# VH-VL binders against q9umr5: the designs that were tried, part 29

Target 1, 268 residues: q9umr5
Amino acid sequence: SYKPVIVVHGLFDSSYSFRHLLEYINETHPGTVVTVLDLFDGRESLRPLWEQVQGFREAVVPIMAKAPQGVHLICYSQGGLVCRALLSVMDDHNVDSFISLSSPQMGQYGDTDYLKWLFPTSMRSNLYRICYSPWGQEFSICNYWHDPHHDDLYLNASSFLALINGERDHPNATVWRKNFLRVGHLVLIGGPDDGVITPWQSSFFGFYDANETVLEMEEQLVYLRDSFGLKTLLARGAIVRCPMAGISHTAWHSNRTLYETCIEPWLS

## First folded at step 16 (VH-VL)

Design yd5
Fold by ESMFold2, look of step 18:
Structure yd5 (fold): chain C 268 residues (1-268), chain A 123 residues (1-123), chain B 112 residues (1-112)
Amino acid sequence: as target 1 above (268 residues)
Amino acid sequence: QVQLVQSGAEVKKPGSSVKVSCKASGGTFSDYAISWVRQAPGQGLEYLGEIIPIWGTANYNEKFKGRVTITADKSTSTAYMELSSLRSEDTAVYYCARTQYDILEGFSDFDYWGQGTMVTVSS
Amino acid sequence: DVVMTQSPLSLPVTLGQPASISCRSSQSLVWSHGNTFLNWFQQRPGQSPRRLIYKVSNRDSGVPDRFSGSGSGTDFTLKISRVEAEDVGVYYCMQGTHEPYTFGQGTKLEIK
């Protein structure tokens, strides 16, 4: 029998977005119990990410308790950051596969048309003034805004991303790393045609340096210092990288080839 | 200056569907959300759902989930609301309204409204 | 759903006198630590609603300064310092903090 699957949606999203993914799982792995968590829908997906983590934590506890053999997480876009925080804060999670579906794991620094509805009067070069304030940190997009040109502000002001990355001091950082390392596999999915995640390599823990040159995961300080366990996971053979071109941000959960190539093998 | 112009009144039979349009002008359609609100005769206002046109994603009031579909056509700056399996209690004026999700200034809900579309459901 | 309760539902007012409309929510309307998405709308007879106040106390452009909003948490008030003939209509409060967004029942303001 297959382990239960828990799905965590992204920004301005709901369980309906995953109808095709559910269909693929049902057809290829019949009998799999899949729960798409219908929390923080629509506007409420803009609530602070720690608030979302707490709510999703409360929802996953009974599911994990009923599945002592383990569960899988499929976490889309912003939801992948929620899930990574869940793996850190839950000292008794039993997640085998954490499938990160085009998630901005190293943050977002994009001025794509797709984000203008949140910042219609501001350019990305000025968003640090909004996001790195206490007011801006009340909104989820700012919790993972990562301006490579204002690193000191990011490190001081980020309420979420800098903490779960171990880039900003936190008394629980050692426990969070220990908990995260209990995951069986970290499956990273994304691609160059996403159009929203900027840089798209953020889905693979890559990110810009100060010159906006993308450095890969192994070149990041958080990897080199093993701040939350990436180096340990890679050495253990637990990190799977599954890039795929030709998929836009809103289509990751409705592409059959992506599912069969990058997701299905990890839904034991 | 944004203006929302809706399609004309409709008379429908129970069990059918209706699709109301809302054409936006005077702004950038990709910069805001379009919401739908209805008002039965002599009654108050009721929210149905909203769409982020640039993403094409919609979120619905659960009361109407399964019967309402909200879509947008970016090329014509037009949002649509379709309500299926119509009943007599769906008789109402249907409004579209704009919401700005500007993080800098805070959410600005329903700052512009369409003129309304009367939908009458009669046997 | 968050229930929004207005009082009074009917408000006859003498021209030139003040008016006050109460709106109470079943849950706090505070977003996180600062923002409260409580709005007030006016619907004149035969017209679409028009927003008067957003975020508790901010007047929209073109709204006379005789309109003011106040309150916090679950208790909110719309005041008209001096009612004019053009103020007749139905007034609605609306919350945008919790899904689904919900409106009060409406307060019908009439000139005596």
Scores: ipSAE 0.795, ipTM 0.888, lowest interface PAE 1.1, mean pLDDT 92
Fold by ESMFold2, look of step 19:
Structure yd5 (fold): chain C 268 residues (1-268), chain A 123 residues (1-123), chain B 112 residues (1-112)
Amino acid sequence: as target 1 above (268 residues)
Amino acid sequence: QVQLVQSGAEVKKPGSSVKVSCKASGGTFSDYAISWVRQAPGQGLEYLGEIIPIWGTANYNEKFKGRVTITADKSTSTAYMELSSLRSEDTAVYYCARTQYDILEGFSDFDYWGQGTMVTVSS
Amino acid sequence: DVVMTQSPLSLPVTLGQPASISCRSSQSLVWSHGNTFLNWFQQRPGQSPRRLIYKVSNRDSGVPDRFSGSGSGTDFTLKISRVEAEDVGVYYCMQGTHEPYTFGQGTKLEIK
């Protein structure tokens, strides 16, 4: 009776991380088929995001084919960017709810203690030099690094985020928008105490302007131009925003209250 | 100067568990990963898993899933490896080692090693 | 799992002469365009391993110039241009490109 659920993990992560989420789904929606995709685990989560999208696409095709009534996606952190790209590149996806768990949808510009293990000798103000180079684009975090002070480099060098956001011209923009708009609901989850996603409002398609003032989704050019369908989705009532304070980045999939409030209602 | 200092040798009976510690000094503990590698007497090296201490999440070699647990305590700059349901073939020297995921330089695997902890499993 | 195969497994060498150790992987160790995470470690008798070479050909600080690494894709070589007495021990190649990380069987270098 319940649609199958596909789970896509985040950076330095694996299917085991979602054991509590699986328990919550089983207890509240017994009989739901849940598949946590066991691809690009641990270090492999740092591979280029288009490589990850290709691999996850291959894994979801047979699951979607066996569920003509549709499926749900629950996508955590970096995994939310993978899932958004999947919705764009798949002509034949049948996703009803796309649930984004604290994903950096407008990018990342943070050098918090939680991320310094990836760049321990560099400040965020200098990471554009590496991330916007061919070397840096070999690593997933650089595929969505978004330095608000070097917009020209971001627009030119981003091999992933600038493309899926429609911020740089590319021949697939119209098709990707059409595909993305076939989703039933976009459920955005995140909060101010995340500690990793910077700004945390990136999980709601907010981001810094050049003065590091956060502009909300509706103030972003990608929304105003409807470059990949956000304005259209909001007008349909298909965007759900579910912020929750008090949850750290690694706890989104293991908090019962968060599940019951923000996730469960969308697992029809 | 980074230094990894491990806990002392252990003698264990089959079916029990062992928890080996790895205390890091020098550098900033939250800026790198800690991995665990073992070496049975007269044998080669075998990777068990690693942890990102600031996140507290670990990734395991599937061969050891279900028996190995890797944790870290940021306040003491110490990583731990616990191996349960011990068997005689688990007799080995257990090493911790550092990995830097620094995207500026690229991955730098196992550039510093602990002194090793001998774990002997016998009846 | 990626299988790392070293050759030879035992390497007696005359003091002052060159030594060469081969390492072959069961699949490519290229991460992306140009990154290859192949490493070489030395384990002296009774000691912990010590890294010599990272990313195929980069020597660690304090490693003598007589050690060099080369190779690409699936085939890699560690060379010692002139073996010294302090070089005795076991040498391991290791790949960090694919999870789980895997080591070669080891090559025991001895002075004959």
Scores: ipSAE 0.796, ipTM 0.886, lowest interface PAE 1.0, mean pLDDT 92
Fold by OpenDDE, look of step 18:
Structure yd5 (fold): chain C 268 residues (1-268), chain A 123 residues (1-123), chain B 112 residues (1-112)
Amino acid sequence: as target 1 above (268 residues)
Amino acid sequence: QVQLVQSGAEVKKPGSSVKVSCKASGGTFSDYAISWVRQAPGQGLEYLGEIIPIWGTANYNEKFKGRVTITADKSTSTAYMELSSLRSEDTAVYYCARTQYDILEGFSDFDYWGQGTMVTVSS
Amino acid sequence: DVVMTQSPLSLPVTLGQPASISCRSSQSLVWSHGNTFLNWFQQRPGQSPRRLIYKVSNRDSGVPDRFSGSGSGTDFTLKISRVEAEDVGVYYCMQGTHEPYTFGQGTKLEIK
């Protein structure tokens, strides 16, 4: 039998967005038990990510317990960060494939329509004043705001991304790394036509330097220092990168070709 | 100057579907979310769901168990609410309302409403 | 779901007298960032609802200053300092802190 699949949605999203994905999984892997976690839907997805991590943890623990053979995670957009954090804090998870579906794994920094929608009176260049305040960190989007021009503020004020990345020292860094390394495969999915994740390479742990030049995963300090296990995972062949062009951010979970190419192979 | 204009009254048979439209004007459609609320005769207000046009994502009140579908057409600044498997209990005035999501200022819930659309379900 | 409980459900008032409506939520409506998404709506007979108050105490444009909202956590109040004839209708509180959004039962304000 196929391992159960757990799906975690993104910002302002819900289980409804994954109706096509469910259809694809049922068609290609009949009998698969797919659970789309309907937590923190809509505006509640703006709650602090650690709060979300706790809620999702409570939901996945029973599912994992009933699946001793292991489970697969499909985590979309912001959900990908939630899932990475889940895998970091859970010392007993049994995740075989962690599929990160167009997630800002290295954070978000951009002046997109999405950002303007959330901050209609603010500019990208000024968001650091908001996001790196204690008040700002009460919003999920600020939890993974990664301003390359204010690295000091990011490292010191980011209450989520900097921690799960091991970029700021904390007492749980070693344990979180150990826990995260329990994953069988890390499947990274994203693409240049996403339009929301900025830079789109963030889905592959790439990100801007101080000059807004995009550096690849292997050039990132988190990789070089193996702060949360990326280098180790890559070394043992556990990281899969699946870039795909021509897919907008809101279409990653409904594209059949994407599913067949990047998701389906890892649901066995 | 913001206006939400809804489609006209509907009379439907049980088991059928109804689709109500809500056209927004006086603002930028994609800057806001559109919610649907219904009110049975002589009763209170009940939230059905919300669409965020810029994302194309919809969120629903689970009470309706998938009978409600909310969509949006950015090109026409129109939101739609479709309710299937209609029952007599679905007889109500259906409203659309606007919400602005501003993280700094807070969420501005339902600052503007449509005129309402009466949907009557009868055999 | 968060249950919103209004009191009273019927509110007969003499013209010129003050009125007060209570709204209680089954859960706290306060976000971790401190905002509270509690709204008050007025629905006059035969009309669509109209928002009067947002985030507990902020009046919408065009809303007379005789309307005021207050409260915190789970207890909220809408007050009308001096009721006028045009205030006849049903008033609803609504929370936007938790999904799904929920409304109070409504308070019917009538003139004695």
Scores: ipSAE 0.882, ipTM 0.934, lowest interface PAE 0.7, mean pLDDT 96

Design yd5
Fold by OpenDDE, look of step 19:
Structure yd5 (fold): chain C 268 residues (1-268), chain A 123 residues (1-123), chain B 112 residues (1-112)
Amino acid sequence: as target 1 above (268 residues)
Amino acid sequence: QVQLVQSGAEVKKPGSSVKVSCKASGGTFSDYAISWVRQAPGQGLEYLGEIIPIWGTANYNEKFKGRVTITADKSTSTAYMELSSLRSEDTAVYYCARTQYDILEGFSDFDYWGQGTMVTVSS
Amino acid sequence: DVVMTQSPLSLPVTLGQPASISCRSSQSLVWSHGNTFLNWFQQRPGQSPRRLIYKVSNRDSGVPDRFSGSGSGTDFTLKISRVEAEDVGVYYCMQGTHEPYTFGQGTKLEIK
């Protein structure tokens, strides 16, 4: 039998977005119990990510309890950060594969139609004034806004990403790292044609330096310091990187080739 | 001048499906979300769901248990609402309405409405 | 779902007199960031709903200043300082803070 699959959606998504993914799983892994969590749908997905983490935690705990052999997580876009936080705060999770599907794991600094849609009157260069305020941190998008030109503000004001990354010292950093390391495999999926995640390498824990040069995961301080366990996971062969070109952000969960290449192999 | 123009009245049999269209003009279609609201004769307003064309994501009122499908065609600036497994209780005027999302200014809900589409379900 | 309760459901008013409609939500409509998404709509006979007020107290363009919205948390009020003949119709409050969006029952304003 196949392990249950739990799906966590992204910003402004709902369970409906994953109808094709469900079809693919059913066809290739018949009998798999797939649960797409219909929480924080639509505009509710703008609520603070820690609030979302708590809600999703309440939903996944009973599912995990009924699956002693373990479960798989498929977490799309913003959902990937929610899931990473879930795995950090839960000391008793039993996640085998954590599939991060085009998620801004190292944050977002995009100036795309996505950003313009949310901030019609703002430029990305000025969002630090908003996002790194107490008011701004009440929005999920600001919880993982990562301005490379205002790193001090990020480190001090980010109430979510900086904490789960262990970039800012906090009392739970050691425990969160321990919890996250319980994951069997971390599957990172993304690609250059995404058009929303900026830079797209963020899906692989790459990100801008102060000159907006993209650095790889292995060049990041969080990796070098192993602040939340990336270096340890890589060393034991637990990180899988699956880049794919030609896929837009809204198509990651509905592309058959992507599913077969990057998702299906980890649904055991 | 923002306008939402809906398709004409429909008469349907129970168990069939209806698809209503809503064409937007006077603005940038992809900058907004389109919501659907219905009103049974002599009754109040009921929210069905919305679509965000720029993302292609749709959200639904769970009350309809998957009977509602909302789609959008950006090339024609048109949103669609399809309701399946029609029942007599689905007889209502169906409205589309526009919403603008802005984190700074707040959400502008339903600032413009379509003229409504009467859907009658009868044997 | 958030229940929106309007009072009264029927509102007969003499021309030139003030009117007041109450709307109560079953839970707070205030986001953690402080915004409150409470709207008021007017629906004249045979017409589509028209938004009058958004975010509790902001008037839409073209809405006469005799209309005003107020309130906070779970209690909201729409006031008409001087009712005119064109104000006849049904008024709805609507919350956009929680999914799914929900409307009040409607208040039917009529001229005595």
Scores: ipSAE 0.881, ipTM 0.933, lowest interface PAE 0.7, mean pLDDT 96

## First folded at step 17 (VH-VL)

Design ke58
Fold by ESMFold2, look of step 19:
Structure ke58 (fold): chain C 268 residues (1-268), chain A 122 residues (1-122), chain B 112 residues (1-112)
Amino acid sequence: as target 1 above (268 residues)
Amino acid sequence: QVQLVQSGAEVKKPGSSVKVSCKASGGTFSSYAISWVRQAPGQGLEYLGYIIPIFGTANYNEKFKGRVTITADKSTSTAYMELSSLRSEDTAVYYCARVDFDEYASYGMDVWGQGTMVTVSS
Amino acid sequence: DVVMTQSPLSLPVTLGQPASISCRSSQSLVWRDGNTYLNWFQQRPGQSPRRLIYKVSDRDSGVPDRFSGSGSGTDFTLKISRVEAEDVGVYYCMQGTHWPYTFGQGTKLEIK
């Protein structure tokens, strides 16, 4: 009765991290086929994001083929960027709900908890030199690094985020927008106590201006130009925003209240 | 002033492994990449891979994937290259080189180690 | 992989005369930021390689101005305006635009 659910993990992550989420789905939607994709786990999650998109695409094709009525995606952290790219590059996807679970959809500009332990002084102001180079773009973190103080470098050097946002001209932009718009619902989940996604509003397509003031989704140029379909989706009533305070980055998929409030209603 | 000092020459039998170290002094070790390049006697240069220590992982030339492992120890500012299942054609001088990420976008291995001769003979 | 082809492979020159080395790539070396990551290295006998030129034409610190680089896209040239005895060695071009980064075969420069 229930549509199959495909789960895509994040950076330094693996399929095991989602055992509680699987339990919740089994309890509330018994008989639902849930597949947690076990690709690019651990250090392999640092592979270029386009390589990851290719691998995940090949894994989801047979699942979607067996479910002509549609599937749902639950995509965590970096995985939310992989999934958004999938929705753009697959002209035959049948995704109903795309559930973006604390994903850096407009990019990342912050010292994450794993970086703070290794580098007690802030590194975020200098990472653009690594990330906006041919050498750095071979790593997933750099594919969505978004330095608001070096926007020209970001726009020119980004191999991934600037393309899927339609911020840099490319021949596939119109087709990718059309494909993305076939999604039934875009469910955005995140919150101020995440501690890793910076700004946390990136999970809702918000981001810093040059003064590090957060502009919300509706203030972003990519929204105003409708470059990949956000304005169209919002006007259609297809965007669901589900913020929740008090949840750290590693706890989004293991919090029952979050699941019941933000995820469960969309697993038709 | 950045300097790269490599470990000494090695003589190995076919089928064994070699691990070459590259100790950096000067600069911030995590702020640049360490590349590994080899040169067989009388031959040209061949790229094995590089590591960006801040990310803790390496990018490998597919030609060597499965036989080469590149790591870094940030606490000692040392990069390592290990080549396994050695064959006679792996006889070469192995170099480490720094890639600096400056505002001039100068990338290109501006500081080199002295080289480590690895000889594979039966 | 991008193939880098140097010409000539052996270059005997008379001391004090100019020298020119050609390097061609199998595809454009212009990266998406507009820069061309073509480098030239010199390896003197018994020494590690030394970078001479980056981004086609920019000399590294301490490199004599008799060394110059030029070219665009897929075709590049290293010139030495007046060869000196210390210039003996092998010269390599290298591309840093397309992973895996690759070197030319080398050009051995010798004094006649």
Scores: ipSAE 0.726, ipTM 0.871, lowest interface PAE 1.3, mean pLDDT 90
Fold by OpenDDE, look of step 18:
Structure ke58 (fold): chain C 268 residues (1-268), chain A 122 residues (1-122), chain B 112 residues (1-112)
Amino acid sequence: as target 1 above (268 residues)
Amino acid sequence: QVQLVQSGAEVKKPGSSVKVSCKASGGTFSSYAISWVRQAPGQGLEYLGYIIPIFGTANYNEKFKGRVTITADKSTSTAYMELSSLRSEDTAVYYCARVDFDEYASYGMDVWGQGTMVTVSS
Amino acid sequence: DVVMTQSPLSLPVTLGQPASISCRSSQSLVWRDGNTYLNWFQQRPGQSPRRLIYKVSDRDSGVPDRFSGSGSGTDFTLKISRVEAEDVGVYYCMQGTHWPYTFGQGTKLEIK
C-alpha cells in the first residue's frame, strides 16, 4: 500500500486548489489516502506562521500516528515554510518525502504583478518598515519577508524564517536541526516562470545577496553552516531539486507533467 | 497633516451590529496601519485590533471572540470596524488611530479620530 | 497578555509643581530590534487621546519639553516638570511590543 499523503496549501489558498493533484495521485497511486488540510484558508492564511504551524501540527499528528510506515508531505507556496517548521518542531514525525512545491524557502522579496497589490513597487523598498515591526510580524507574509538590504533587521525582527533557518541563535536550533534531519527526502520544486516567488530560486534555498545577485543554496550561510541541516541532507543524497520552466505559480499543483516528473516519483 | 474622521454616533439594540467608519485624509493610506480602540464611559482604553490596509486583513484582540471585523477600503482611504452581537457592555466611544511605519520606527498611534459614541440599549 | 500597571491612579497636583507617573509591565517591553515600544498618551476631558511619548522617551512633535519619559525593561516613568492647567486629564501608558497591545489603567491628573 502507498503511504498517506498530507497536503498543505499556500497563501490565500484552500483545499479546493488541489483537486487536480488529488486526481493525479488517485490515478497513478490508487488507494492512496490523501488529506488536504483545510486550515487557515483564505485570509486566515495571513495569521502568524507559528500559529499556523501549531494548527497544522494538531492536524497531522493523528494522521502520522495511523501511518507507522511514514507519510508524504506536499506543501505548496507558503505551506512549504509551514511544513519545514513542522518538521523542525516535531521530534517524532515520520515524514518520508517532504515535497516543497514552489515555496519561498529562503524568503520573499518580490514585487511581482501577483503581489503588487500587497507590495507595490513603491512599497517594496519600504516594506521592511512594516514587516520588521511588532505590527507586521503578526502577519505570515512578514514572517518570511527577507529584505537583502536590511539584513540586520531581518535577522533580529523575523519571528519565523530567521529562526527555522538557524540564522538567529535560539535555544532550539540544535533540536530543530535534529528533527528536520529525520526527513527521508527533501524535494524542492520551483521554476523561473513562477511569477510570484521572488527570486524563484528561493524555492531551492537560493536568494539575493546585498547586491540582489542570486546565490545558490551552496553559497548560502545556512548551508555553509549547516544551521538546519541542508548540508547534511545534501551529503546523504536526501535533497532532490526539480526545476521546471513554463509553470506559473498557480499551476504547480495542477500541471500533469510537473506531477509526473517531480512529485509522483516520491509518492511510492 | 493626516487626519482621521469617524462616522457619527450610533444607538443600537442588543444583539444587533454596528459599523463605524474612519476616513483618513492626507498622507498615504497604504503606508499606515489603522487601529481601533474603545473606551467605556469613565473607563480606560481597550485595544480591539488593527488593520494594515495593504495586507487586506486585520489582527484582532481575541478577547472579542470574533465579534469584531476590521476592514479597509484603499480606494476611499477608509477603515471600518464592525462589532456584532452587541451588548450593553459594548457601550463606549470607539476610536480609530493611525500607526505610521516611518523610518524612525515610532510604531505608535500618533493620530487619532474624534471618536464615535456607540450606545447599546434596549 | 501583558499587564500594564500605573501608579498612582489619581494624581492631584498644585500648579507649577512637578508630577510623576509610574508604569510597570508584567513582561519586558524590549523588542527584538532593541527598541522598547512604550507609549504615553494624554487624554484631556472630552477629547481623544494624544500621544505624548513613544519609545519610552521620545517626544512627539508639539509636546512641551516639560514632559519627559524614562525607564527600561518593565519600569517606566512619565514626568511633568511644571504642571500647567492644560495638563489636566488622564494619562495612559501603552505597550506596543507584545500583541495584544495593552494600556495602563490611566492616571487622572487634577489641579488641587
Scores: ipSAE 0.898, ipTM 0.947, lowest interface PAE 0.6, mean pLDDT 94

